# VHH binders against MYG1 protein YER156C: the designs that were tried, part 21

Target 1, 338 residues: MYG1 protein YER156C, of Saccharomyces cerevisiae (p40093)
Amino acid sequence: MNSVKRVKLNSKMSKQICTHSGSFHADESLAVYMLRLLPEFKDAKLVRSRNPKDWEASDILVDVGAQYDGVKFFDHHQRGFFETFNEKYKTKLSSAGLIFKHYGRDIIKTILNNKVSSSDLDLLYDKVYKQFVEALDANDNGISKYTIPKDSNLEPNFRDNAISIPGIISGMNPNWNEDTSDESFDRCFARASEFIGGVFVTLVRGYGQSWLPAKALVAQAIDERMDVDKSGKIIVLPQFCPWKEHLYELEREKNIEKQIEFVLFTDSSGAWRVSTVPINSTSFQFRRGLPEPLRGLRDEELSTKSGVPGCIFIHAAGFIGGAKSKEAVYELAKMSLA
Key: E = the ipSAE of ESMFold2; O = the ipSAE of OpenDDE; V2 = 0.75 times the mean of E and O plus 0.25 times the DockQ between their complexes.

## First folded at step 16 (VHH; framework vhh_8h63_2)

Design x1 (at its last look DockQ between E and O 0.03; V2 from the best seeds 0.00; counts 0 for: pae E 20.6 > 2, placed apart)
Fold by ESMFold2, look of step 16:
Structure x1 (fold): chain B 338 residues (1-338), chain A 121 residues (1-121)
Amino acid sequence: as target 1 above (338 residues)
Amino acid sequence: ELQLVESGGGLVQAGGSLTVSCAASGFTFRDYYMGWSRQAPGKERELVAGITSGGRTYYADTVKGRFTISRDNAKNTLYLQMNSLKPEDTAMYYCAKGDWYHRGSYEFDYWGQGTQVTVSG
């Protein structure tokens, strides 16, 4: 074995990220932020330029350069560009989607301080694209949220652009009657990138630190359901968590679709809740409602009419109720079973 | 002082498996991409696999599907799991440290002394 040369660790020049100058949008604002989450680009210089000399000098380009190679160039404006996140998506990628496609797993790991398993990372990668990045790609590519028949005379009930992320970023550009120098645009871009980056990081942390851990709680509650009630239709969570989406997916995985009808849990005060299960994660309809004669009742009236001590309420629509004890909410759920 | 110390090499029959590891010290391991290179007798050193701090991996075409690179940032340790070994995999395997800021390609600026892997047919 030949001896290895010792090499002193040298400080190296910062990497350079390039995007276009002038008016900016949400997709490159996020793309730049996402790159800067990576150790490789943490201290990267940002150059906003339409000059090819600056492009050649850069280590990575987003939203400029009319080229996509998956290494240096991440533009989507060129002819023949049809890339999507994967075969399940029709939405063409913008520069944000391109960066997320190539670096999204590393970005998520960084945000979560590497506290995520490989299988959980795959789940979060898909979840974050679907819930956040796809909409930015769609917006930047001019894709409508709805397919609307050409001859329809639709009119919105209100305007919402000013509260949308793309609309907010657009409004962060210098106004026409303010300083419109390159320096002003660059300063405004930095603010916009920080804003959308904060929204993105918060969303990723929410999925990784709240939504994802809830799956295990729901799985355990399902596994224990026969101990709660022999029907297998009632589960108990040790605390409130985001259970709905996980419930449906776990039912499919366990081949017990539509079996669970009630979910019992405590709120932060220690009071108990009994929730119905919606038909699907976006429905206001439920699989089985709380007893119709009891809907809208509360406190003593509810306790008396139900025969269950310690009731607090049943919602008028019958989808949720509350009581002081686990036994009480169980009895309210049990009454609805036949 | 920067150190990369490989271990786990040895003699293995073709089709067998072997894990090599690399203990790293003298730098903030979690912040650097890492990799494995190899040098067979009479051949140039080549990159075999690379991994970023976030788990993005690269594999040479000759080892894809057979080798798995991984890292444990808490232990400052890099691993290479080698399955379905072939005589052509016989080489000195070197742990490699990348630069802090890479340019979208995997460049390495430091190697350890290596661990020998010999695959007999």
Scores: ipSAE 0.000, ipTM 0.108, lowest interface PAE 20.6, mean pLDDT 85
Fold by OpenDDE, look of step 16:
Structure x1 (fold): chain B 338 residues (1-338), chain A 121 residues (1-121)
Amino acid sequence: as target 1 above (338 residues)
Amino acid sequence: ELQLVESGGGLVQAGGSLTVSCAASGFTFRDYYMGWSRQAPGKERELVAGITSGGRTYYADTVKGRFTISRDNAKNTLYLQMNSLKPEDTAMYYCAKGDWYHRGSYEFDYWGQGTQVTVSG
């Protein structure tokens, strides 16, 4: 057996990351991936082990070692562990959350090629945790998404664990009737880490490159709202963008909360939309709806009845409509304000 | 049997470009990180670039910004696009199969027979 000389890509003493051996979960899979995004750990070797000697030899431990110190030990299995992301969050952290808490800003910077301001970074730091990492922490710690009253007969209509990220990662483990060697688990772990890491990076890029830039568009639209309509209740976006969360936040910042009732924008087809504004980010109720007599109507019937030419539709529920022109959707919005 | 077969080497002028390829067989290509190494006459073999199963890339400082490693898992093929070639890039280029992370960071345990790249001054 020709002893093939193993060659390392980097001759520099690489750091060592350690996690537990055997079956793996989504949290440590992501934790390892996140660390390796950072320059400090880019070339770090990974050891999956439950041996304290390996722990001592490692630079950083995730999801193993039964300690948390924010330097070397990043485990959450120990007794008396109650760490959360910050005071706003009640979810106990897993290894993913712990790594993100300490390194998340740098991770986001790295993913976005350092093209982010400090203020935006903080915003993204919170957003990424809230929208992605917290759910993983909750899952790993067995925390339910819902608080269900004791007397509730609420039952799920179906199971979705297998299609969740944690479920998918779980399914990436070796089967019991397959190769269950350490090498097999390590191979599968590597794949799992790359999988969830890919999802994570895509998400962060989405927030940094799509969601965040939308804030400026919404802000500008708000600033120009009086030129659109003297009521200040209608804003026009130059194109579709994720405007809702930004609108609420900007209204708060500008002390004009709940004033804006309609958002006009062009969709991907070039048609114009008139959208209502929900009462809050989780509500299906809107601040002001489109005219009730027009709801559910389309095309010529809608145009005739509304007196607005070029109408396309108004949703039956009244929360959104469309027309061929900016003027048309503006008129629909105005009608709604009357 | 595990096989790595390199191709695409040749003679190129300084400043020129060349792409070498590696056809992999005998193992689950998509599960492994892969890399390129090179050996110049009278010099030790050095690693040039690596790519994880998920597509993350790593480069030696000497080739960073000039070389691009990529992979096609459907074709079990590894690529190295080399731009702005220099005479110092002249070497036998070897495709390399990675080991598992638990054994070390970006270690390679198998290499092909290599393809010769010669850059003329």
Scores: ipSAE 0.012, ipTM 0.214, lowest interface PAE 8.9, mean pLDDT 90
ESMFold2 (binder alone), look of step 16: mean pLDDT 84; pTM 0.854

Design x2 (at its last look DockQ between E and O 0.15; V2 from the best seeds 0.00; counts 0 for: pae E 15.1 > 2, placed apart)
Fold by OpenDDE, look of step 16:
Structure x2 (fold): chain B 338 residues (1-338), chain A 122 residues (1-122)
Amino acid sequence: as target 1 above (338 residues)
Amino acid sequence: ELQLVESGGGLVQAGGSLTVSCAASGFTFRDYYMGWSRQAPGKERELVAGITTGDRTYYADTVKGRFTISRDNAKNTLYLQMNSLKPEDTAMYYCAKGDWYHRGSEYEFDYWGQGTQVTVSG
């Protein structure tokens, strides 16, 4: 008879996290997950409750309690709450943002196994908020992504809420015709927390382990750009990496804004690419395109027409091309500068 | 009826590898925190590893870097890959079911299997 014995192997007092009961959302789901990444709350018990007695008994409250103090209370529903991440952001924080604001650096450090410098940590801290947490805060606080004029007839072509993280998490709540007990909600919350937490961790790792290392590559490529081409308009990366954001930032830092027009790199197949540089991070327009007469051409036709041997393609829109050699993509870039 | 059935135990030489498995039934496996504990002769049962429903993993310090806990929800099976085994790893290994809501604690188990014996020879 397998005796159901709840065995506590250690009498170590664990902390208690409290959030609200009932239906749950993405912000407190993430908040709880983030806290539990930290050693301090690793073994914390979660209580989902709207009872003040449970609040009092808890060490930290997220998204419940109608208070914010940066110590125990991390709610945003109270009157007169206007906290933002910092002066650069106008989005009111939700419980996710509040927890991230106070613990985000440590959370990132934890996720990255402390393999991050202080300076990089600050960069990542801002990046992760900007790219992930702010959107959750906005969603939870009912802040629209867009400012739409009152007289606008703008209508969505489709609905995307169900495929958004908040939408997904919303859908993870018990259905009305299912078990709607507290236990059911708690179970579903646990799943939701793990879901969004997984996404969050993956994102942080991506930024820390992929995005951030690319900065050094781009910086080096920029520093060597004059050796590539005297114009300084072409940089060469040793391989594909997320270069765009870093390029813009580094151009600003180096006071060479908008100077670089082409980025050469090898792709995963070993072929070389010649990429244009967008005007900005949100634009599909490039600073300088590949030659219009060559756009859409491939292989021998492209090679013949361009006079550059070993060409593979130039995209019809002119923003990227490929060739078999570094020299070939360089020539294509040069042609574009002429 | 809730069941946890361990398998894969045996005799292995020091430095060797072994994978133990746990077949779970009688509950929605994917919804629960799962883990492994072990008990050596004359010693207290100790946590070895835990895995959440979102595949977050926890390890005892003594096995960190050597052991890997994983789960296959489709098969209702829990695994423990043990590498670089040491004589001190000799123990009865128990599959454990935790709560449907884990606290992230390595100590949150409420049901245990019968265990599978792992013996590491020096």
Scores: ipSAE 0.000, ipTM 0.219, lowest interface PAE 14.3, mean pLDDT 90
Fold by ESMFold2, look of step 16:
Parts: sequence; structure tokens; C-alpha cells
Structure x2 (fold): chain B 338 residues (1-338), chain A 122 residues (1-122)
Amino acid sequence: as target 1 above (338 residues)
Amino acid sequence: ELQLVESGGGLVQAGGSLTVSCAASGFTFRDYYMGWSRQAPGKERELVAGITTGDRTYYADTVKGRFTISRDNAKNTLYLQMNSLKPEDTAMYYCAKGDWYHRGSEYEFDYWGQGTQVTVSG
């Protein structure tokens, strides 16, 4: 017989989060928001201070204190700090990256308002870092998006700071000719933290509610591929979804790397599409293209020349085509295998 | 069936070290907050350590700096490394399973194992 008894460990002392005073940036604005998503810190006091006595009184410090211990101190400004998200990443962490590294799974679970499987959580954890948090870390640490060759004379065609999240947050600081008191900075920080937090939450929900469910659809399509065509090179999705990243990963997991050459799916109008598969996620070269004599044709001309009724188009580059029926797009894919 | 099975308890001298472990089954271990509690004879049960799904750890003041909680999600096992043991640490030590979150700093556990006895003499 197993014991069943609820026992609470309760701290009645309020938690305190500390970050630096004065001008603020995107990384600590997000870091504070992420902490506030956690049940432990949802009602925590925020202190923005450069006074060591306030640091000593705090339960957790972000972007201040010149230490990183993974428990209380989460700063990245000290000399000799070189932490990255994990061995797959070269980008040095900022306070946002440090908080996400240590709490990101709990944060994602909270945002999704549902329990997620451990495998799904691992995928989302990496996805969110790669797509959002890494760029904030890079920006805060002054890391260039591109490695620019020495002696390059490349110049930007336009300025984009005002439409970037870091630029928007920077612009939320009090202007030099406005109230620049600590109280004004704190008020502006609260607005900035709420802004970037909303962007972050929306992105996490999109991955959890749209991107992630697509993996199951791709997995099932792969499992059923022999029913579509005995070659195993053609899969059918019941509708468009973000399938490419999942396809490569699932092929690896199932030991069928590079086997899938065509993906068939419906668009929102009920028409069917036949897409090629790139040789990898960054290539413009495809594993197998649609038939070269048919590229650039559409409608009646395409249907006549292919011998397949109901064709709509084949792109001039041959990477995708469309037809009115599943049978038609299957025939276009099948003749490409010959 | 949900099970938490503690092991590794025993008799140790004051100042010594001991590791207790908890084998978990019947649930997806990595998705749950886990912890250790203890109950000395004639005393109320107290929580001594907790660990989140993201490996953030918490300790009671009475054991902070001496005890280390850890988890191995691949082996569905929870650990408590106890160093610098004192006679006051003598207790039955229980593995505990919680939910995926806690309210503020509150740690809510809804299932406990049968425990393993730790006795510190000297």
C-alpha cells in the first residue's frame, strides 16, 4: 500500500528579483518577465538597483552582480564569462539566455497552460532558444549576425534598428529631456518588460500549438508511406503544415535518411500540392525535382502534356506543383521517380 | 501503478556521508517536481529538498550547504547526497512526487514513498 498525503513546504517570505537601475535593454526586460511566469516568482518584488545591499537582500539577480552561479546570480558582464546555451551553440549568453537555460522548460510549460510530454518539451526548449532567445543574447553581447570578412567594404542598404526588438526596447527608456528619475526608469522598464514578454509568449504558443503538432502529422505520413507508393519516397499530409524540419529529424530517428522525395498535401482551397524535398534545410537543390519538360506549364497545357487530368501548375524551377486531385499530384510525383 | 521506492539508508557516524536514492515508476518522471522529506521520531514531517523539472533545487535551511538533491531522468531516479551528517539528521527519509508547478515558493507534493531510515550516531 502506497501512502498518499499532501504536504506543503511554504515560504511566507516574499521573493525579490533584482536587476540593475538606469537604462535598460531587451535581455533583462525579458529575463524579469520570464521569472515572473514561474509560480515561485509570480508575486515577487522587483528591485532595480546597483547597491550591493539590495543584491544581498534578493533571492535572484539578473544582469547585475558580476557573478554567475546558476542559483542566485545570473550576470554575464564579468571577465571570463563564456557560457553558451549548450555545446551546439557558440553565442555567449546574456541574462535572458541564462534564465532561459535554467528555467526555460518550466517557463514553456507555464505558457502552454498544459502538461507537455518530455520529448515535446525538449523540442520546444531548443526551438525557442534558437529562434528567439539566442538573437537577444547575441545582440546584448555585441555579436554580429554575419561574420564579415576582413577588409570588406560592405554597407547596409537601409537602417533597421527602429523595427528590431532591441531597438524598440532601447527607445522605451526615458528620453534625455524627460523625467529621468529612478521612478521614471522603473515605470518605463515595466512597460518594456510587458512588451517583450507578450512577444515571447506569442512565439512560444505558436511553436507549441502550431509547429509542434505538425510533427505528429509528418510522423504518421511517414509511417503510412508504403500505402501511398511502394517506393516509400512519397508521403501524404492531410493538409499543409510546417513539415520540412520535422521530416529531416524523423528520417534520422527512423533510419530512413534522404528516402523521402515528395510531399503531397492539400491547401486551404481543397486543391492538392506536390512539393519536392530539399537535400537539406539550407539547400536550394532538391532530392528529386518535378519533370523538367513540364516545368513552367499550367492548366490545360500541363494536363495535356503530362497526360494527367486536372493539373494546375508546375513552378518554373520545378520545386512544387498543384492539381485538383490527390490522384493527379500523385501521378506527377510518380512520373518524377521514373 | 505509481511507485516511489527509497533505498540507501543505514547507520553512519556523525560527520559522515550517505546517499539515498528513489526509484520511480508508473508516471513520466521527468515531468514532475520531486523532493525529499524526513520525519524524526515524535516530530512533524518536514521537507528537506526539492528539484524542479528544470533541475532548479531548493533546500531547507537546516540542510543547506550539506545536502545535494539531484535527478537522473534517464533512469527515473531521484538522489539525495547527505554530507556532514549530524545526529539531528536521524529520520525516515521519504521520496515525494509533486505536480509540474508550485505556487510561488510553495512546494505541493501529492505522493510519498515508504521511506528509508537514516541513523546518525556519535
Scores: ipSAE 0.000, ipTM 0.200, lowest interface PAE 15.1, mean pLDDT 84
ESMFold2 (binder alone), look of step 16: mean pLDDT 83; pTM 0.839

Design x3 (at its last look DockQ between E and O 0.01; V2 from the best seeds 0.00; counts 0 for: pae E 21.4 > 2, placed apart)
Fold by OpenDDE, look of step 16:
Structure x3 (fold): chain B 338 residues (1-338), chain A 121 residues (1-121)
Amino acid sequence: as target 1 above (338 residues)
Amino acid sequence: ELQLVESGGGLVQAGGSLTVSCAASGFTFRDYYMGWSRQAPGKERELVAGITSGDRTYYADTVKGRFTISRDNAKNTLYLQMNSLKPEDTAMYYCAKGDWYHEGSYEFDYWGQGTQVTVSG
């Protein structure tokens, strides 16, 4: 076996990150990746070890060491650990959450190339935790997504763990009948960390570059709402964008809560949509629905019955419709306000 | 058998561009760190660029902004796009397979035979 000489090509001094050896999970995989996004840890050595000597020699510990201090120790396995992201969250943090709590703003800045305002950064900081990191923390800490009553007979129809990110990461560990050396685990960990890191970065970019810019569109639409309709109940977006969460927040900011009832926009096909506004972000109930007699109708039948030319459809549930023109969807919205 | 075969080297004028490639075989390419190193006459071999299995990249300060490392996992191929070449970039360029990222550096356990890049002033 020609012993291929290993070559270290960079001698730059670097910090050392330590996590536990053996089987790995999604939280420390992401934690390590997140740290290495930062300039301070970009070139950090990773040591996977359960040896206290290695812990002492390391600059930062994630998911190992049985301590949390927000400086060097970022573990959550110890007794008496109750740390959450903030007062709004009840989910106990894992190593991912701990790292994100302390470094998340800088991580987001780094991913977005520092093209984010302080206010937007705070918004993104919360959003990214809520939508991604909390779930990982919950999973790692064995916290269920649902509170199920004791008398409930609720049973899952299928299992989806294997297709979840934590499940996928788990599956990336060496099999028992494969090479289970430390080196093998380290290689697999590297792959797992890169996998979940890729997903994380994509998500953060999505929020920063897609979701967040939508806020300005919604704000502008709200500001122009009186020009659209004197009632102020209809807004027009220049295109489809994630408007719902922004709408609720902007309504609060502008002290016009629950006033807007319809959102008009073009979809990807160029057709116009008339969307109702849900009562809240988790509700299937809308503030005001499209006309009941028109629900479920399509094309010529809908156009004839509504008296609005160029209609495409109104959903049977009444929460959304479409037409060929802005004017048409506007008329449908107006009909609904009458 | 593990193989790394570099290609694409040649003579180019200062300010010019060149892309070198590395065909990898004998291992699961997509799972490994890969890199480019170079060695100029009378100088030590130096890391030029590295790329992780997740496409995170590293560049030497001397080539930052000019060189781009990339990989095609479907083709088991590593690339180095070199722009704004300088005479100082003249070297034998080696494709390298990494094993692990340690101590702030890519650790490589295998490299190819190299491809010569010569930049004329």
Scores: ipSAE 0.017, ipTM 0.252, lowest interface PAE 7.4, mean pLDDT 90
Fold by ESMFold2, look of step 16:
Order: structure tokens, then C-alpha cells, then sequence
Structure x3 (fold): chain B 338 residues (1-338), chain A 121 residues (1-121)
């Protein structure tokens, strides 16, 4: 005997999200996932359709409908669309970028269980866009990572589509020799949306729970730098943390750009490291290197030649070294200043 | 067996229109960006138009406003509508398959045999 069968509630009693049917991409896969993080859309029905009647019946549309109004329609395919995240960005938004622009703060708060201050939320909002969402917008809009001269013969050394998020999502569509019904596409879409959503959530948590707390450690290390060395060029972190981006930003905020030359911290084994500071976040050049005669040396040879007991190594390129004690790495940094 | 077969080329008067098409088989057509390139006698091959798996389009400056690329994923067919044709458009037109890369990326990894378009006058 059948149990009491409970009929589905009328779809108009719950919210409905719409995106296009057929082949799907990273853009709408993420957009739908992000909406589903919001309380008002958590239990929303998803309709994948190119039928205008389904569009009319929906509460919010992503990547379909050829309109952008910031309320119901979040498409970017229409002619004359030029929206960007804000004045700092030239990358045109995709539907993922549109949803993140409008709901991104609420999405981040939800992922972090509301354990984030308003000022930290502003920082994370920009960080997540810059590091993740912008690239999806760019990919979906066909924007080049590099400006390539028109007559250039530049060619890649290898193909990386299969390991990229957009490429992985593309590969989650039904294959030509599989079931290509709307039901199959919808099932594959759900899988793709969960995949990119998991990547996104992990990244947001990493920024909110690891990257962001490191800012306070770096700020304190900078404030105490004169106690470390009178030059003010050496800072000590109380523990390993992701310090580089924060250091550059904090230097600007504190009006001390380019002053810090060495960062001392413990590694995972409890030994000490002395790191140089790159001239910027993308450079392999450093503001001041470890002493050139010592580069590439290790252990007793390094300790003897430097006159510093307990040295472990200095990298051949001079950008980092290690020693058994804080005092040893300080001396390596100090002699580099001379 | 991967295959790209172009058709629809021919002789047309300057100012006229022509549509070329490309029948694709042996791969998941909807997942890849596709493009049209062309090669005139004595010239290097150049990218003319591209279309992503999401139907976003790219055009070379020399054809913007005159050419339209489109795809029909149900028929595994790529199209190029060419309007206001000029003698300089005379070339062998090749269908191309590539990765997800943006429109400015020329990472095409397979090309058809081509269809000749000749614009007289």
C-alpha cells in the first residue's frame, strides 16, 4: 500500500530561479549556487528553460532573458552591456559577477556563519571578486588574460583547459553519445553547480578564516619593527601566515611603502626563516637580498662563512634562508642591511 | 573520429552575401569554442570569428559588422554569415575547434579542409 502521498506545493509559493536550458557553463553554474546560499532562495525551484513563459513565471533569472535590471534579470549577453564590478575594474560582468555584485556580501556572511565584521566583509567582498569571480567573468566574456599584439606569433607551451574550472564545467555536460535529453542536462548541471560551488565556498572560507586573520599579525609586526631593529626594515611574525599581500597593503595604509626588507618567522618544524620581500606581489626580484657570498651555502659551511651559529641554508637565489634560532635569522637579515 | 566539414563556399559578386557552414562530428560540439579562419593566396592564415560554448562571439576588425558567426548545438553545425563581401575576403575558409579559452586565444587544435570563397569585382 502507498503511504499518504503529499503533493508538491504550488511552485508559486516558493521562489523560482531560471537559467537557460541546454549546454551550461561555469558562469550560471556558480550564479545558481550563490543564489541558493541565500535564505530566500535556499529551497527555490530551478527551471532551466529557453521558453519565455518560464522566464515570466520565475522570480529571478540568471544568464538568460537578455536583460539586466538588478532585481529579476541578471543576463549579460545583450548588446550594449558594459557593467563592471566597480570603477576599479574594466572586466565586464557575467551573470556570476552580476549576482556577486548584488548579493556577494550576504553570500560571504552566510558562508562565514555571520562571523565577520562589516569592515572585514568589505575587504573580503573585493578580494573574492578580484581573485575568483573576475576571472570567471573574463572567461565567459572572452577577455584575454594578457594583451597579445595582433601580429604576435605567441603560442602556449601546453593546453590547460582540462584543469581549469571553466574547462572542467564544460566537460560535465552530457557527451554527444550519451543521453542528451533536458533531464540529462539538468542532472549534469546540478553536478556542475555543486562542484564550482564547493570550490567557491572553500576559497571564501580560506580568505575569511586564514588570509584575513593574518592581516592583524602583519600589522602588529610592522608596528613593533623598531623594537626588532632600529632601521625599521625587519619584521618578526609570531607564526607563519600568508603575509605578502597584507604587507604591501599595510605599507600603503601606514605611508611606509617599500620600507620592509626582511620578514622573520618560524617554519613548520619550529626552525626559523628569513625571507626577503619581493618588490611587488608578482615579482621574483626582492627589495634587498640575503648576502651574495652566502647564497647557496648550507649548515656548517654557511655558519662558518657568515659567522652566525646555527645556520641551515640560504637559497641560491638569495630570497630566503633558514636557521635554528630567531637570533641567527636576525643576524642574517642584519648583515644584509650593512 | 573527429571531423570538421565545411561547405557553402562559392563565387559571389562584391557587395553580396554568402553563408558557409561546418558540420562537426566525433566530439562534444557544445563543449568547445569554435571558429572560422581564412587564408588568402600568399597570405598567412588569420582568425576571422570565434564563438564560445556559451554563444559569446568574437570578430576580427576586418569583418566586424559584416560577418556573423553562430552555432546550432542540436545539429553540431557552425555557421558564418558573410555580408557586404569585398574582393579582400577571397580566401579558403576553415572551420576550427578549440578549448574554453577567451575569444582572443588562438588555441585551436583541429581544422577542417576548408571551403573556397571567391569575391569578384
Amino acid sequence: as target 1 above (338 residues)
Amino acid sequence: ELQLVESGGGLVQAGGSLTVSCAASGFTFRDYYMGWSRQAPGKERELVAGITSGDRTYYADTVKGRFTISRDNAKNTLYLQMNSLKPEDTAMYYCAKGDWYHEGSYEFDYWGQGTQVTVSG
Scores: ipSAE 0.000, ipTM 0.116, lowest interface PAE 21.4, mean pLDDT 85
ESMFold2 (binder alone), look of step 16: mean pLDDT 84; pTM 0.846

Design x4 (at its last look DockQ between E and O 0.09; V2 from the best seeds 0.00; counts 0 for: pae E 14.0 > 2, placed apart)
Fold by ESMFold2, look of step 16:
Structure x4 (fold): chain B 338 residues (1-338), chain A 121 residues (1-121)
Amino acid sequence: as target 1 above (338 residues)
Amino acid sequence: ELQLVESGGGLVQAGGSLTVSCAASGFTFRDYYMGWSRQAPGKERELVAGITSGDRTYYADTVKGRFTISRDNAKNTLYLQMNSLKPEDTAMYYCAKGDWYYEGSYEFDPWGQGTQVTVSG
């Protein structure tokens, strides 16, 4: 490499983004926000229109135009559209999912200020789709959260639409008895786009700056597990972190699936916890529970019955316990292996 | 260490076509924006084309419709297809690694040693 000179692109992109006019939803509100995170579209003009003349004049169309070509048209309403995020998903994409599929890596990289490795970027790309974008795709396409047996009579105990993101965005449209001009809809859209965009950015940063770094802590704890106990079934985290999903993935990578049964860590007060490992990330069943006779006991009763000084509690269901020292939680885990 | 090596330059008659390429190493190629610039004798360097990590492309007005930038992430290689070449396209062509900057601009740094394109006739 010889002497180099930094060159700034001297063409400011006078780009135009188009989506539909009228009532708006979470789908295109997020899609537009995501595009405007990209350098190409940062200062792009937004046109909300159902007029084909405006579509022709635009550089990219989201949620309108009845086409998908992966370049200019990113609509999902047309007949013959069956695109999913990848082979692991059955959820049909909405325009948000289409934009994320095509630009999601660039978007995440931008949010994280280019401080992310390619392998980490792949992980975040999958994680963000699974945890956030898929649900918006599903909501926009009318896909039920649950598969419910035919003829079931189910009624909710309470209504929650007003606290869901799609419901909040819907409520940001002009009311029928307010100014319902195109200008009003566009102004309300801008507010909605900023709202869902802020939620999205916060989530991406959380995964990239908190969740993902935890993988290294879990990997180290697994590598050192034989020093903790010769069984290899107990790991110690140097501090609390989001460990469950990483544990399952690392076990698969290291060919030790289902081997780890207990995770020891400190809480924010400095007290120690012994956690069981759920069968999977969403299960309330665990690989191995804390000792049945000790479940639900606390303090001196627990310490006396267990023979372990300094115990604080074992949950009645046996999935977690606490003690004042690392040695105490280790002993609780160790006796559970017997 | 980071390396950008341009090749494919040469002498071409006006109206002809030429492809230049850039072999990149020392960084995760697919994660970065890439660009081509050129510098004619006695003139300042100008950016002629750029491509994002998502394969979206940008062109200077002087080359739009005639030049096509592309990338092959599997081969860590950047390309510039130049058609309908004019004598004014004569320049040293440089490859650059780039990244997003603020205000909708791209920062391209560092650059390779370049490959000469000369258009006659």
Scores: ipSAE 0.000, ipTM 0.229, lowest interface PAE 14.0, mean pLDDT 85
Fold by OpenDDE, look of step 16:
Structure x4 (fold): chain B 338 residues (1-338), chain A 121 residues (1-121)
Amino acid sequence: as target 1 above (338 residues)
Amino acid sequence: ELQLVESGGGLVQAGGSLTVSCAASGFTFRDYYMGWSRQAPGKERELVAGITSGDRTYYADTVKGRFTISRDNAKNTLYLQMNSLKPEDTAMYYCAKGDWYYEGSYEFDPWGQGTQVTVSG
C-alpha cells in the first residue's frame, strides 16, 4: 500500500482563516470567499473549528470566537452585539456583513480590477450591501423582511426558502444519513463558498460594469434635455439602461427634482420606447402618464387615434409605450404633457 | 478507483510553449480543487498551480504570469498551459486532486504517474 506522501502546500506564511465547524450557513460561506478574493488572504488556509487553540493560531476569525474587534475577530453571536453597516441601516450584521463592512471596498476594487474611482467605489460599496449582503445578514440573524402588524392575517401563499441563497447553501450541507465527518462538512463548505462567491462576484460585476456606467448616460441625457424639449421634461437615452435610480439621484444632485416626466430610449429590438417616471423607486405610480384615451391601444388603431404614425402600443396602465421612431415616441410624450 | 492520468509532456526549447493535460476519473471532478505539481531531479515536489471548484486559480511565484491552469468539467480534464518555458521548468509534472483537510489546508492526493517536461536551454 504505497503511502502516497500528501504534499502539503507549505507555501509562504499564508494567513489562516478560521470559522466554525459542522453545519454551515450562507454568511460565513460568503465571508470566507470574500476574504480570499483579497491579496492578503488569497492563499489563506481555512480551518473550521470550535477549538480556542485553533482560534488563537488563526489570523482572522469569521462567525466564531464570540468577539468582534474589526481586526481578528468577526463574530456576531456574542451578547451585546449590535453592530450595523452604518447609521442608515438597522440590520444587525452577520459574519458576511462584518467582513464586507471592513473589507468591502477592497473586495469591490479587486473584483473590478481597480477600475473604479473613489466616489464610484463608495457608491458601489453601499449598493452591494443594500442589495445583497444586508439580506444575508438579516437571514442569519432571523430578521424578517417585513414589519407585519400584530393584527395581520397575512399568510404566505408559498414557501421560497429552498430557492433562496441561504436555503440553497443550507441544502449543501451533508445529509444526516450521509458522511457527516468533519472532512465531509469541509468539502461541502468549500463548494458552498464557491457557489455563493460566484453569485456575489457576478452581482458586483453587474453593478460595476453595467449599472454604474448607466449613470453617465443618464447624466448626459439630463444635460441635453432642453435640446430635446424646451420644457425639460423629456430625456432621451441612447439605449436602454437602468436609468431610474440614477435619474432620481441625479435630479437631486442637480436640484431639478421631479422635473423629468418621460424617458425615451430604444429597446433591444430597435423600437423606441416612451417611459413614464415613477414617483419613487418603489412606487407603481408615475409622475405623468400617457394619455388615458390611448391606453391599451396598439398599432394602427393607436396610430390613427393619436395621429402619430408608427405607434406600436401604449400599456393599459399608461406607464409605458412604444413606436417605430424617436419622433413618434416624442410626440406621444408631448401629447401627455399637454 | 480514483485515477489521474497526465499527458502532453515532451521536449521543448527555452521560450517555447507546452500544454499538459490530466484526465480524471473515479470521483466527481467538478467538485474538487485540482492542481499541478512538479518534481525536478534532486528537488522536492512543489505545487505549481491550483484551481478551485469555482475556477479560482493559484500559481507559484516561479510560474506566475507564464503558466495558466484551467479545467473542463464536462471532460473531467485539467490543463496547464505553459508559456515562456525555462530550463528551470524541467521536471516531472503531476496532476493532483485537492481535498479539504480538517487542519485547515487543502491536501493534494493522489498523484498520477506524471508527464515529463524537458526544456532545453
Scores: ipSAE 0.042, ipTM 0.344, lowest interface PAE 3.2, mean pLDDT 90
ESMFold2 (binder alone), look of step 16: mean pLDDT 80; pTM 0.814

